# VH-VL binders against Soluble guanylate cyclase 89Da (Gyc89Da): the designs that were tried, part 24

Target 1, 197 residues: Soluble guanylate cyclase 89Da (Gyc89Da), of Drosophila melanogaster (Fruit fly) (q9veu6r1to197)
Amino acid sequence: MYGMLYESVQHYVQEEYGVDIWRKVCHIIDCKHNSFKTHQIYPDKLMPDIAEALSACTGESFDFCMNFFGRCFVRFFSNFGYDKMIRSTGRYFCDFLQSIDNIHLIMRFTYPKMKSPSMQLTNMDDNGAVILYRSSRTGMSKYLIGQMTEVAREFYGLEIKAYVIESQNDISGGTAGPIKLTDGPLTVIVKYRLDFD
Short names: E, the ipSAE of ESMFold2; O, the ipSAE of OpenDDE; V2, 0.75 times the mean of E and O plus 0.25 times the DockQ between their complexes.

## First folded at step 14 (VH-VL; framework fv_gimsilumab)

Design w5 (from u6 with heavy chain Y52W S54D R98K; at its last look DockQ between E and O 0.75; V2 from the best seeds 0.00; counts 0 for: pae E 5.6 > 2)
Fold by OpenDDE, look of step 14:
Structure w5 (fold): chain C 197 residues (1-197), chain A 119 residues (1-119), chain B 107 residues (1-107)
Amino acid sequence: as target 1 above (197 residues)
Amino acid sequence: EVQLVESGGGLVQPGGSLRLSCAASGFTFSKYWMHWLRQVPGKGPVWVSRIWSDGTRTTYADSVRGRFTISRDNANNTLFLQMNSLRADDTALYFCAKVYKGSWYFDYWGQGTPVTVSS
Amino acid sequence: EIVLTQSPVTLSVSPGERVTLSCRASQSVDSYLAWYQQKLGQGPRLLIYGASTRATDIPARFSGSGSETEFTLTISSLQSEDFAVYYCQQYDYWPYTFGQGTKLEIK
């Protein structure tokens, strides 16, 4: 994953929990990075490792931390002007959801090595929506919830509740690795229900 | 000068309820995480609960989870601890404390309010 | 959880004496250790944080040292107002924990 994701985590972990906590987190995971470079690629495993370390330091759950990180990203990327891109997707939150893949396509011009997930809005009703998430990455399900929640709140003034209703090959809460369904690369599939409160 | 003043303690029967208050002054209350700790006589303090500066997140010790509720009123610089289903082992001196932002030591404490749970 | 063991439990001393209090952690807490003073009828007062940094308005006679698992609070010359209970606290790992305290009493 690109450094911009990790920059957001560092920034808001320090903001909310303090610099000492961040230093401890870095120490626990033996992170040698003093700072993250926005356009540099870092190991995907670093994210859940940070979450686990933060959990150990603060008592917050792993899932909370991952969710928090998703929210951090959304709060942070406005500094890069991407808030305009989100707002351009449409007036309604569902417009944004339908445009996520397009957003990622655009982002690839700046981040050519980005491995973005696929997002499909499969159902929509008066009370919410169902989205299908596909990714080659594991353990990001709660991260995505944080992202969606924060986007809804910050850009659309909408408080949503997002939760997983189905999941395949996903790792959550530091649990055992995904069950391999095939000998090939694992594809994580997560179905979310979004309730619009 | 930073001041924290707890109140609301007293004698209560097992299963009863109490609501503790902590009046804060001398600092921008709304910018800081606040905590409740308790201390049994002759023992060290034990952490009970914390609340984020904006009140959006709360955390509890396992011993009080589901029974205690921490909340805050930033407009009135007041921290609360609603204690339900009180047990004898909840008997202690209860403190509100401020954490230094950026670290997790408690830079200011109140004088404490006593809670006694007894039949 | 990390257990902090303080020693001695009680120390009888006279004004003017040098006092050394010990705090031992069950595992390394780096330098994430604080010391508090608690007088009778009062809440704890922060003395030292980061193992060795004096808090604001703390007299110079108080000093902290140590790292990892062994920590020491020193009062170079005990004053009459220093008779109290002293606690150490680690904030390295959740849950944060306190020692059982050392009581300084007048000899």
Scores: ipSAE 0.362, ipTM 0.768, lowest interface PAE 1.0, mean pLDDT 91
Fold by ESMFold2, look of step 14:
Structure w5 (fold): chain C 197 residues (1-197), chain A 119 residues (1-119), chain B 107 residues (1-107)
Amino acid sequence: as target 1 above (197 residues)
Amino acid sequence: EVQLVESGGGLVQPGGSLRLSCAASGFTFSKYWMHWLRQVPGKGPVWVSRIWSDGTRTTYADSVRGRFTISRDNANNTLFLQMNSLRADDTALYFCAKVYKGSWYFDYWGQGTPVTVSS
Amino acid sequence: EIVLTQSPVTLSVSPGERVTLSCRASQSVDSYLAWYQQKLGQGPRLLIYGASTRATDIPARFSGSGSETEFTLTISSLQSEDFAVYYCQQYDYWPYTFGQGTKLEIK
């Protein structure tokens, strides 16, 4: 993952839990990075490793930490001016949902090594939507829920409840140590229900 | 001049409920995470629950998860602990305590409100 | 979870004496250790945090030292108001825990 993702985690962990917590997290995971470079690639396993360490230091669940990190990224990229790109997709949250794959394609001009999931809006009604997520990455479902919830709140003034209704090949929960991700075809399939408030 | 004053403790039967309150003064209540702790006389305090300064995130000790609910009213500078399904081992003095956001030691505590769960 | 063991459990001393209270952690807590004083009928009062930093308005006779697993609280010249129970607390790893206390009694 690009350093921008980890910059967002560091920033908001320090802001919400304090610099001492961040130092402890770094010691636990033996992180040799004093700072993250926005355009540099870092191991994908670093994200769940940080979540596990933060869980150990604070008593927050692994799933909450991953959700929080997803929210951190949305809060962070609003400071980069990317919020204008999100708002340009349309007036409604479902316009954004239909545009996610296109947004990822546009971002690949700046971040050419980005590994984008497939995000397909499969159903929409007055009460919500259904999203089909496909990715080579495991363990990111709660991170995505955090991202979607924060986008809905920040850009559309919409409170949503997001939950998994079907999943295939996803590693739910934490790991006792670093997880190992392999390169390969899209093998993780998650179907989300998003209920609009 | 920081003051924390707990109230709402008392005698209750097992399975019963109590609602504790903590009135805060002398600091900007909405800037601080707030905590509940409890103490059996003659023993050290034990952490019970915490709540973010804006009230959007709550965390509980395993022994009380699902039975206790922490909440806050920032407009009235009041912290609450709703205690349901009380058990004999919930008997203790209950304290509210403040910590500045991001800190993990407790710089001010109340005097405590006693809770006794007895049949 | 991290167990904090305080010693002695009770210490009988006279005013004016120098006292040292010990706190041992079951695993390293770096310097994330706080000390509290609790008098009868009162809530705990923060004395020391970060193992050695005095809290606001704490008299200079109180000092803390130690790191990792071994910590001490020292009162250089005991005053009559210092007779109380003293607790250590670690805040390195969840759940954050307290020691069982040391009662400081007038001889």
Scores: ipSAE 0.125, ipTM 0.654, lowest interface PAE 5.6, mean pLDDT 85
ESMFold2 (binder alone), look of step 14: mean pLDDT 92; pTM 0.929

Design w6 (from v4 with heavy chain W104H Y105W; at its last look DockQ between E and O 0.70; V2 from the best seeds 0.00; counts 0 for: pae E 5.7 > 2)
Fold by ESMFold2, look of step 14:
Structure w6 (fold): chain C 197 residues (1-197), chain A 120 residues (1-120), chain B 107 residues (1-107)
Amino acid sequence: as target 1 above (197 residues)
Amino acid sequence: EVQLVESGGGLVQPGGSLRLSCAASGFTFSKYWMHWLRQVPGKGPVWVSRIYSDGTRTTYADSVRGRFTISRDNANNTLFLQMNSLRADDTALYFCARAYTKGHWYFDYWGQGTPVTVSS
Amino acid sequence: EIVLTQSPVTLSVSPGERVTLSCRASQSVDSYLAWYQQKLGQGPRLLIYGASTRATDIPARFSGSGSETEFTLTISSLQSEDFAVYYCQQYDYWPYTFGQGTKLEIK
């Protein structure tokens, strides 16, 4: 994953829990990085490793930490100009949901090594939506749910509840971490229900 | 001057309930994470529960999960512990404590404690 | 869960003496260790945090040292008001845990 994801985690872990908690986390995972470089690629395993260490230091669950990291990235958007991109997709949250794949294509101009998932809005009604998610990575469910709920809240003033209703080739027995890159493209398939209001 | 004053302890039969209160003064209560700890005479304190400064998140020791509920009233600077389904091994002196400013360190201020005895 | 073992359990001493209390952790807690004083009928009082940093308004006769698994609290010249029970606490890993205490009593 690109360093910008880890920059967001470092920033908001330090802000929420303090610099000394971040130092403890880095010590636990034997991380040598003093800071992350936005355009550098870092191992995918670093994300769940940070979540496990933060869980051990603070008593928050692993799933909470992964969800929090997803929210951290959304809160960090203004540093990369993505807040303007999100606002330009349309008036309603479902406009954003329909635009996610196009947003990822635009991002590849700046981040050519990005391995983005496919996100397809398959159903919508007055009470919510269904998203078909396809990815080459396992273990992203809580992180993605954190991202979706924070986008809805921050940009559309909408409280949503998101949950997995079906999955294939994702983590056995769970919906979050560890994150592993599968051998083939888009072999992880997850169906999310998003309940609005 | 920071002060924490617990109340609401007493003698209760097993299976009974008590509600503890902690009155806080001398600091901005809504800025701090708050904790309950308990202590059996002759032993060290044992952590029981914590609550985030805005009251939105709570965490419990395994021994009390599902039986105890921590809550706070930031308008009246009061911390609460609702204790249900009490057992003999819940007998202890109960303290409220303020965590260091980030809520994850040591406990810089404690109350005097309120005793809870669970006896048949 | 990290177990803290304090020694001695009880120490009989006279005012003016130098005393040293020990706390051993079952695994490394770096320097994330605090010391508390507790008098009868009162809540604990924070003395030391970060293994060696004196808390606000704590007399200079109290000092802490150690790291990793072995820690000490030293009272350089014991005052009559220092007779109490002393506890160590680790705050490196959740859940935070306390030692069983060392009672300082008058000889």
Scores: ipSAE 0.148, ipTM 0.681, lowest interface PAE 5.7, mean pLDDT 86
Fold by OpenDDE, look of step 14:
Structure w6 (fold): chain C 197 residues (1-197), chain A 120 residues (1-120), chain B 107 residues (1-107)
Amino acid sequence: as target 1 above (197 residues)
Amino acid sequence: EVQLVESGGGLVQPGGSLRLSCAASGFTFSKYWMHWLRQVPGKGPVWVSRIYSDGTRTTYADSVRGRFTISRDNANNTLFLQMNSLRADDTALYFCARAYTKGHWYFDYWGQGTPVTVSS
Amino acid sequence: EIVLTQSPVTLSVSPGERVTLSCRASQSVDSYLAWYQQKLGQGPRLLIYGASTRATDIPARFSGSGSETEFTLTISSLQSEDFAVYYCQQYDYWPYTFGQGTKLEIK
C-alpha cells in the first residue's frame, strides 16, 4: 500500500493518542520509518501490525483500530485535494458508492501501482444499500467500514451503519497466520450492508 | 479543588442491578476521560470501565462487559455506571477516577468510593 | 497482562525513618509507572507519575525512581500521616494493572 495511507494513520494516531503512543507502536512492530513517503509502497502487513500494536497500547480492539484507520484516511486525503473528487461523484452517497471504482481508476494516474479493490453496489433500497467488495488484500474489512462511514459523515452529512453480512477469505484478526495460499491469488470477497436514510 | 463523590452503592441480590453515580466538581468535567475502578478489601484497585471525554467511546473490562454500562452527563458533571446481572464477585468498593489522557492513563483524582455488596 | 509485584507486603516503621518500597514489573514498562497512597476509608491519592515525577501538592519527602522493571518509592523521613497502603500502577500496556500494595504500619 502507498505511504499515503500510512501517513494518515500516523497523523491521527498521534493526534488522538499522542506522539508517545505512536512511538511505542513503531517500536513494537520494529518500524524503521520515521515518516512515510506519500508515493512510496510499503508492505500491506504493516497496517494490521500497527493496529495490533495500537490495540496493545490503548486497549482498543483491533477492529476499532482498523476502523479508525479507515476514517483517518478519509480525513487526511482532503489535504491532497481528493475531497473535490469525492464531491464530483454526485449529490448522493449512493452516487459515491457507484463511483468508487472510477475514483480508483483516476487515482492510478498518480498512484500507478495501486491495487484498488472492486466495489459494486448490488442493491439499493429506502433504508440503505448493499455493496460487494473484492480485493486481493486481507484484513481490510473494518478499514473499509471506517472509510465509508467517514465519507458519509463528512461529505454527505449522513450517519450510516455499516456491517459485514458475508465474508469469504478475509482474515478477521491481525494475528491470523500466513494464509497458505495453495491455489493462486486469494480473492477476498466481502458483502456489506449499509443502513442510512 | 477537584472533587469526585460516588454514590448509589448498597446491598443487592445476585442478578440484581445498581446504578452508581459520580458527581464531579472543581474542574472542566467534559475535557477529561473518566474511569470506574473497583477494589476488594486487602487488594489493589482493578480497572472496570472508561469513557471518552465526549462520551463517544466506552471500554470495559472483560469481567463486566455486557453487564455494565458507563455513561456521562457533561452538562451536569456526572458519571454513571449501570450495573446489571450483578454477581458475588462484583462485590467491591467502586471508585470513579479522573485520568490523564493522550494514551497514557494514570489517575490523578479519585473519589472516596461507594460500596457494592452482592450477596444472597 | 503485566504483573506488578510490590515488596514488602507489610512494613513496620517508626516516624522519622527512611522508607523504601519496591515495585517489580513482569516485563518492561519503561517509565510509565505511578504510585498511589491510600489511607483507610479514603480513595487512592496520586503521589508519583512517570516513575519519578511528583504529583501536585505532594510533599518533597516522597520520591520515585526506577525504570523498565524495577521501581522504588522512597519516603525520606516518615511522618505520622504517611501510614497507609501504597500501590504502584503501570500504564505502558493494556490492561493497566496495579500492584498488590505495601502496607506501612506503626512499629
Scores: ipSAE 0.423, ipTM 0.790, lowest interface PAE 1.3, mean pLDDT 92
ESMFold2 (binder alone), look of step 14: mean pLDDT 91; pTM 0.933

## First folded at step 16 (VH-VL; framework fv_gimsilumab)

Design x1 (from w4 with heavy chain R98K, light chain Y91W; at its last look DockQ between E and O 0.77; V2 from the best seeds 0.00; counts 0 for: pae E 4.9 > 2)
Fold by ESMFold2, look of step 16:
Structure x1 (fold): chain C 197 residues (1-197), chain A 119 residues (1-119), chain B 107 residues (1-107)
Amino acid sequence: as target 1 above (197 residues)
Amino acid sequence: EVQLVESGGGLVQPGGSLRLSCAASGFTFSKYWMHWLRQVPGKGPVWVSRIYSDGTRTNYADSVRGRFTISRDNANNTLFLQMNSLRADDTALYFCAKAYKGSWYFDYWGQGTPVTVSS
Amino acid sequence: EIVLTQSPVTLSVSPGERVTLSCRASQSVDSYLAWYQQKLGQGPRLLIYGASTRATDIPARFSGSGSETEFTLTISSLQSEDFAVYYCQQWDYWPYTFGQGTKLEIK
C-alpha cells in the first residue's frame, strides 16, 4: 500500500492515543520508519500488524483498530485533495458510491501502482444501499466499513451502519491478495449493506 | 489544584444498583480520558473502566462488562459509574482517576468512595 | 496478564533510614512502570513514572530505577510522612496491572 495510508494511521494514532502509544506500536512491530513517504509502496501486511500492536497497547479490539484506520484515512483526505474530489461526485452519498471506481481511475494518474478494488452500487432504496466489492486484497472489511462510515458522516452528514452480508475468499485481518480455495475465482468478493440513519 | 471527589458509595444488596459520581476541578476535564479503578483492602488497585474525552467510546474490564456503565457530563465536569447487578466481589473502594499526558499511568486520583455489597 | 510481585510485603523501619522496595514483573514491561504512595484513607499519589522519572512536586529523596522485569523504589532518608503503602504499576501491555503493595511501618 502507498505510504499515504500509513501516514494517516500514524497521524491519528498519535493524535488520539499519544506519541508514547505510537512509539510502543513501532517497537512491537520493529518498525524502523521515522515517517512514511506518501508515494512509496509499503507492505500490505504492515496495516494489520499496526492494528494488532495498537490493540495490544490500548485494549481495543483488532476489528475496532482496523475500522479506526479506515476512518483515519478519510479524516486525512484534505492533505491529498480527495475531499474536493469526493464533494464533486454529487450531493448525495449514493453519488459518491457510484463514483468510486471513477475516482480510483483518476487517482492512478498520480499513483500508477495503485491496486484499486471494484466498488459497484448494486441496489439503492429508501433505507440504504448495497455495494459489491471486488479486490485482490483480503481482510479489509472493517477498514472499508470505517472508510465508508466516515465519508458518509464527514461529507454528507449521514450516519450509516455498514456490515458484510455476503463474502467469498475474504480473510479478516489479512491484506494480502486472494486466497485460492478452488480452481474458481481468484478475487475477494464482498457484499456490503449500508443502512442509512 | 487538580481535585477529584467521588461520591455515591454505600451498602447495597446483591443484585442491586448504585451510581457513583466524580466531581472534577483544576483541569480542562473535557480534554482528558477518565478512568474508574477499585481497590479491595490489602490489595493493589484494579482498573475497572475508561471513557474517552468526548464520551463517544468506553472500555470495561471483563469482570464488569455488561453490568457497569461509565459516562461523563463535560458541561458539569462530572464522571459517573452506573453499577448494576452488583455482586459481593464488587465490594471495594472506588476511585476516579486522570491519566498523565494521555498515557496509562494515573497522575491524580480521588479519595475514593466505598461500596459494600452484602446481604 | 502481567503479574507484579512486590517485596518485601511489610517493612518496619525508623525515620532517617534508607529503604529499598522491589517490584518484579512476570514478563518484560520495558520501562513502563510507575510507583504510587497511598496513605490510610487517601487515594494513591503518583511518585515515579517511566521507571525513574519523578512526578511533579515529589521530593528528591524518592528515586526509581530498573527496567524490563526488575524495578526498585528507593527512599534515601525516610521521613515521618513516608510511612504508607507503596504500589508499582505497569502500563506496557493491557490489561495494566498493579502490584500487591509494600507497607512501610514505623519500627
Scores: ipSAE 0.239, ipTM 0.702, lowest interface PAE 4.9, mean pLDDT 85
Fold by OpenDDE, look of step 16:
Structure x1 (fold): chain C 197 residues (1-197), chain A 119 residues (1-119), chain B 107 residues (1-107)
Amino acid sequence: as target 1 above (197 residues)
Amino acid sequence: EVQLVESGGGLVQPGGSLRLSCAASGFTFSKYWMHWLRQVPGKGPVWVSRIYSDGTRTNYADSVRGRFTISRDNANNTLFLQMNSLRADDTALYFCAKAYKGSWYFDYWGQGTPVTVSS
Amino acid sequence: EIVLTQSPVTLSVSPGERVTLSCRASQSVDSYLAWYQQKLGQGPRLLIYGASTRATDIPARFSGSGSETEFTLTISSLQSEDFAVYYCQQWDYWPYTFGQGTKLEIK
């Protein structure tokens, strides 16, 4: 994954928990990076490793940490002007959900090696929506929840509850990396229910 | 000068409730995580609960989860601990403590308020 | 959880003496260790954090050293006001824990 994601994590872990906690996290995972380069690719495993280390340091659950990281990303990428991109998708949160794949396509111009997931809005009703998430990476389900929750709140003034209702080939606390089999990588499929308050 | 002053302790029967308060001064209260710890005489302190600076997140020791509730009033620089379903093993001197932001050492403590749970 | 064992449990000393207190961790806590002083009827006072950094307004006679599993608090020349209980605390891994304390008493 690109350094941008890790920059966001570092930034807000330091902001929320302090520089000492971040230093400890880095020590635990034996991270030698003083900073992350926005356009550099880093191992996918680094994300859950940071989450695990943060959990150990703070007492927060692993899932909480991954969720937090998702929120960090959304808060952070506004500094790069992507807030306009999100707002351009439409007036309603569901418009954004339908446009996530397009957003990723646009971002690939800047991040050509980005392995973005597929997002499909499969159902919508008066109280929320159902989305289908497909990815080559494991362990990012809670990260995505954080992202969606933060986008809803920050861009649409909407408080949502998101939860997994079905999951295939995903690993809880996974490596956030691709599942490689002898015959090829497996696809992670996660179905989310989003309730709009 | 940083000051933390606990109050609300006392004698209560098992199953009873108490509400502790901690008045803070000498620092920007709303910027810091606050903690409750307790200490049995002759033993070291034990962490009980934490609340984030903005009050949006709380954490509890396993021994008190579901029974104790930490809260804060940043406008009045006050920390609270609502203790329900008290047990004999909750008997201790209870401290409010300030932690340095980004660390888990406690740079300031109150004098403590005693809680005794006994039939 | 990480267990911190302090030694000795009690130490009888005279003013002016050099005092060395030990804190041993059941596993490595790197340098994420603090020392506190607690006098009778008072709350703990932070002396050292990060194993060796003296807190604000702490006299120079107090010093901390060590890393990983072995830590030491040293009082170079004991003063009359230093008779108290001393605790170590780790914040390496949840749950964060304190030692059982070392009591300094007058000989």
Scores: ipSAE 0.027, ipTM 0.683, lowest interface PAE 4.0, mean pLDDT 90
ESMFold2 (binder alone), look of step 16: mean pLDDT 91; pTM 0.926

Design x2 (from w4 with heavy chain Y52W R98K; at its last look DockQ between E and O 0.67; V2 from the best seeds 0.00; counts 0 for: pae E 11.2 > 2)
Fold by OpenDDE, look of step 16:
Structure x2 (fold): chain C 197 residues (1-197), chain A 119 residues (1-119), chain B 107 residues (1-107)
Amino acid sequence: as target 1 above (197 residues)
Amino acid sequence: EVQLVESGGGLVQPGGSLRLSCAASGFTFSKYWMHWLRQVPGKGPVWVSRIWSDGTRTNYADSVRGRFTISRDNANNTLFLQMNSLRADDTALYFCAKAYKGSWYFDYWGQGTPVTVSS
Amino acid sequence: EIVLTQSPVTLSVSPGERVTLSCRASQSVDSYLAWYQQKLGQGPRLLIYGASTRATDIPARFSGSGSETEFTLTISSLQSEDFAVYYCQQYDYWPYTFGQGTKLEIK
């Protein structure tokens, strides 16, 4: 994954928990990076490792940490001027959900090696929506929840509850990396329910 | 000068409730994590609860989870601890403490307020 | 959880003496250790953090050393106001824990 994701994590872990916690996290995972380069690719495993280390240092659950990281990304992303991109998707949160794949396509111009997931809005009703998430990476389900929740709140003034309904080939506390089999990589499939409060 | 002043302690029967307060001054209260700790005489302090600077996240020790609620009023620089379903083993001197910005040690403590749970 | 064991439990000393207090961790806490002083009827006062860094307005006679599992608080020349209970605290791994304390009393 690109360094931009890790920059966001470092930034807000330091902001919320402090520089000492971040230093400890880095020590635990033996991270030698003083800073992350925005366009550099780093191992996918680094993300859950940071989450695990943060959990150990703070008492927060692993899932909370991953969720928090998702929120960190959105907050950080907004500071880079991408807020216009999100707002351009439409007036309603559901418009954004339908446009996530397009956003990723646009982002590939800047991040050509980005391995973005597929997001499909499969159902919508008066109280929420169902989305289908497909990815080559494991362990990012809670990260995505954080992202969606933060986008809804920050861009649409909407407080949502998101939870996993179904999950295939995903690993709880996984490596956030691709599942490689002898015959090829497996696809992680996660179905989410989003309730609009 | 940083000051933390606890109040609200007292004698209560098992199953009773108390609400502790901590008045903070001398620093920008809304920017810091705040904590409650308790201490039995002759023993070291034990962490009880913490709340984020903006009040969006709270954490509790296993021994008090579900019974105690930490909250804060940043407008009035006050920290609270609502204690319900009190037990004898909750008897202690309760401290509010300020976390040092950027770390997890406590750079300032109050004088403490005593809580005694006894039938 | 990480257990911090302080020694001795009680130490009788005279003013002017050099005092050395020990804090041992059940597992490594790197340098994420703090020392506190608590006088009778008062809340704890932060003395040292990061194992060896003096907090603001702490006299130079207080010093901390150590890493991993063995830590020491040293008072180079004990003053009359230094008679109190001293606690160590680790903030490396959740839950954060304190030692049982060492009481300095006058000989």
Scores: ipSAE 0.023, ipTM 0.672, lowest interface PAE 3.8, mean pLDDT 90
Fold by ESMFold2, look of step 16:
Structure x2 (fold): chain C 197 residues (1-197), chain A 119 residues (1-119), chain B 107 residues (1-107)
Amino acid sequence: as target 1 above (197 residues)
Amino acid sequence: EVQLVESGGGLVQPGGSLRLSCAASGFTFSKYWMHWLRQVPGKGPVWVSRIWSDGTRTNYADSVRGRFTISRDNANNTLFLQMNSLRADDTALYFCAKAYKGSWYFDYWGQGTPVTVSS
Amino acid sequence: EIVLTQSPVTLSVSPGERVTLSCRASQSVDSYLAWYQQKLGQGPRLLIYGASTRATDIPARFSGSGSETEFTLTISSLQSEDFAVYYCQQYDYWPYTFGQGTKLEIK
């Protein structure tokens, strides 16, 4: 993942928990990075490693930490221009949901090595929406829930509850792992229900 | 000066409920994690529950998960512990405690409020 | 779960003496250890955090040292108000735990 994701995590972990907690996290995972560079690629496993260490330091669950990291990225949006881009997608949260894949395409001009999921709005009703997520990464379901709930709150004033309805080839529980390509490529497929309230 | 004052303890039968309160003063309550701990006289304290500074996240010891609910009212500088389905082994002196934001050591404690669970 | 074992369990001493209380962790807790004083009928008072950093308004006669698994609290010249129970607490690994206490009583 690009350093911008880890910059957001470092920033908001320090803001919410203090610099001492961040130092403990870095010690636990033997992290050699004093800071993250926005355009540098870092290992994907670093994100769940930070979540496990933060969980140990704070008593929060791994899933909560991953959700929090998703929210951190959204709160950090002004540093990357996402806030302007999201406001331009339309008046309603579902306009944003329909625009996610186009947003990722536009981002690839700045971040050409970005690995982005497919996010398809498959159903919408008065009370919510269903999103079909497809990716090569496992273990990101709570992170994405954090991102979607924070976008809804920050940009649309909408409180949503997001949860997994169905998943294929994703890992369960509190520990994320890399995708294995042993008997063919794995595609992680997750259906999310978003309840608008 | 930081002050924490617990109240709401008492005698209750097994299966009963109590609601503890902690009135806080002398610091900006909304900036700090708040905790409940309990202590059987003659033994070390045991952590019970934690709540984030903004109230959005809570955590519980396994022994009380599902029975106790921590909450806070930042407008009135008050911490609460709702205790349901009480058992004899919940008998203890209950403290609220303040920690530095993001830390798990407790720089100020109240005097405690006693909870006795017996028939 | 990390067990903290304090020694001695009880220590009878006279005012003016130098005392050293020990806390051993069942595994390394780096320097994430705190010490508390508790007098009868009162809540605990934070003395030391980070193994060696004195908390606000704690007299200089209290000092902490140690790292990893072995920690000590030293009172350089015991005062009459120092007779109490002392607890160590680790905050490195969940769940965060306290020792069983050392009671410091007048000889």
Scores: ipSAE 0.007, ipTM 0.527, lowest interface PAE 11.2, mean pLDDT 83
ESMFold2 (binder alone), look of step 16: mean pLDDT 92; pTM 0.934

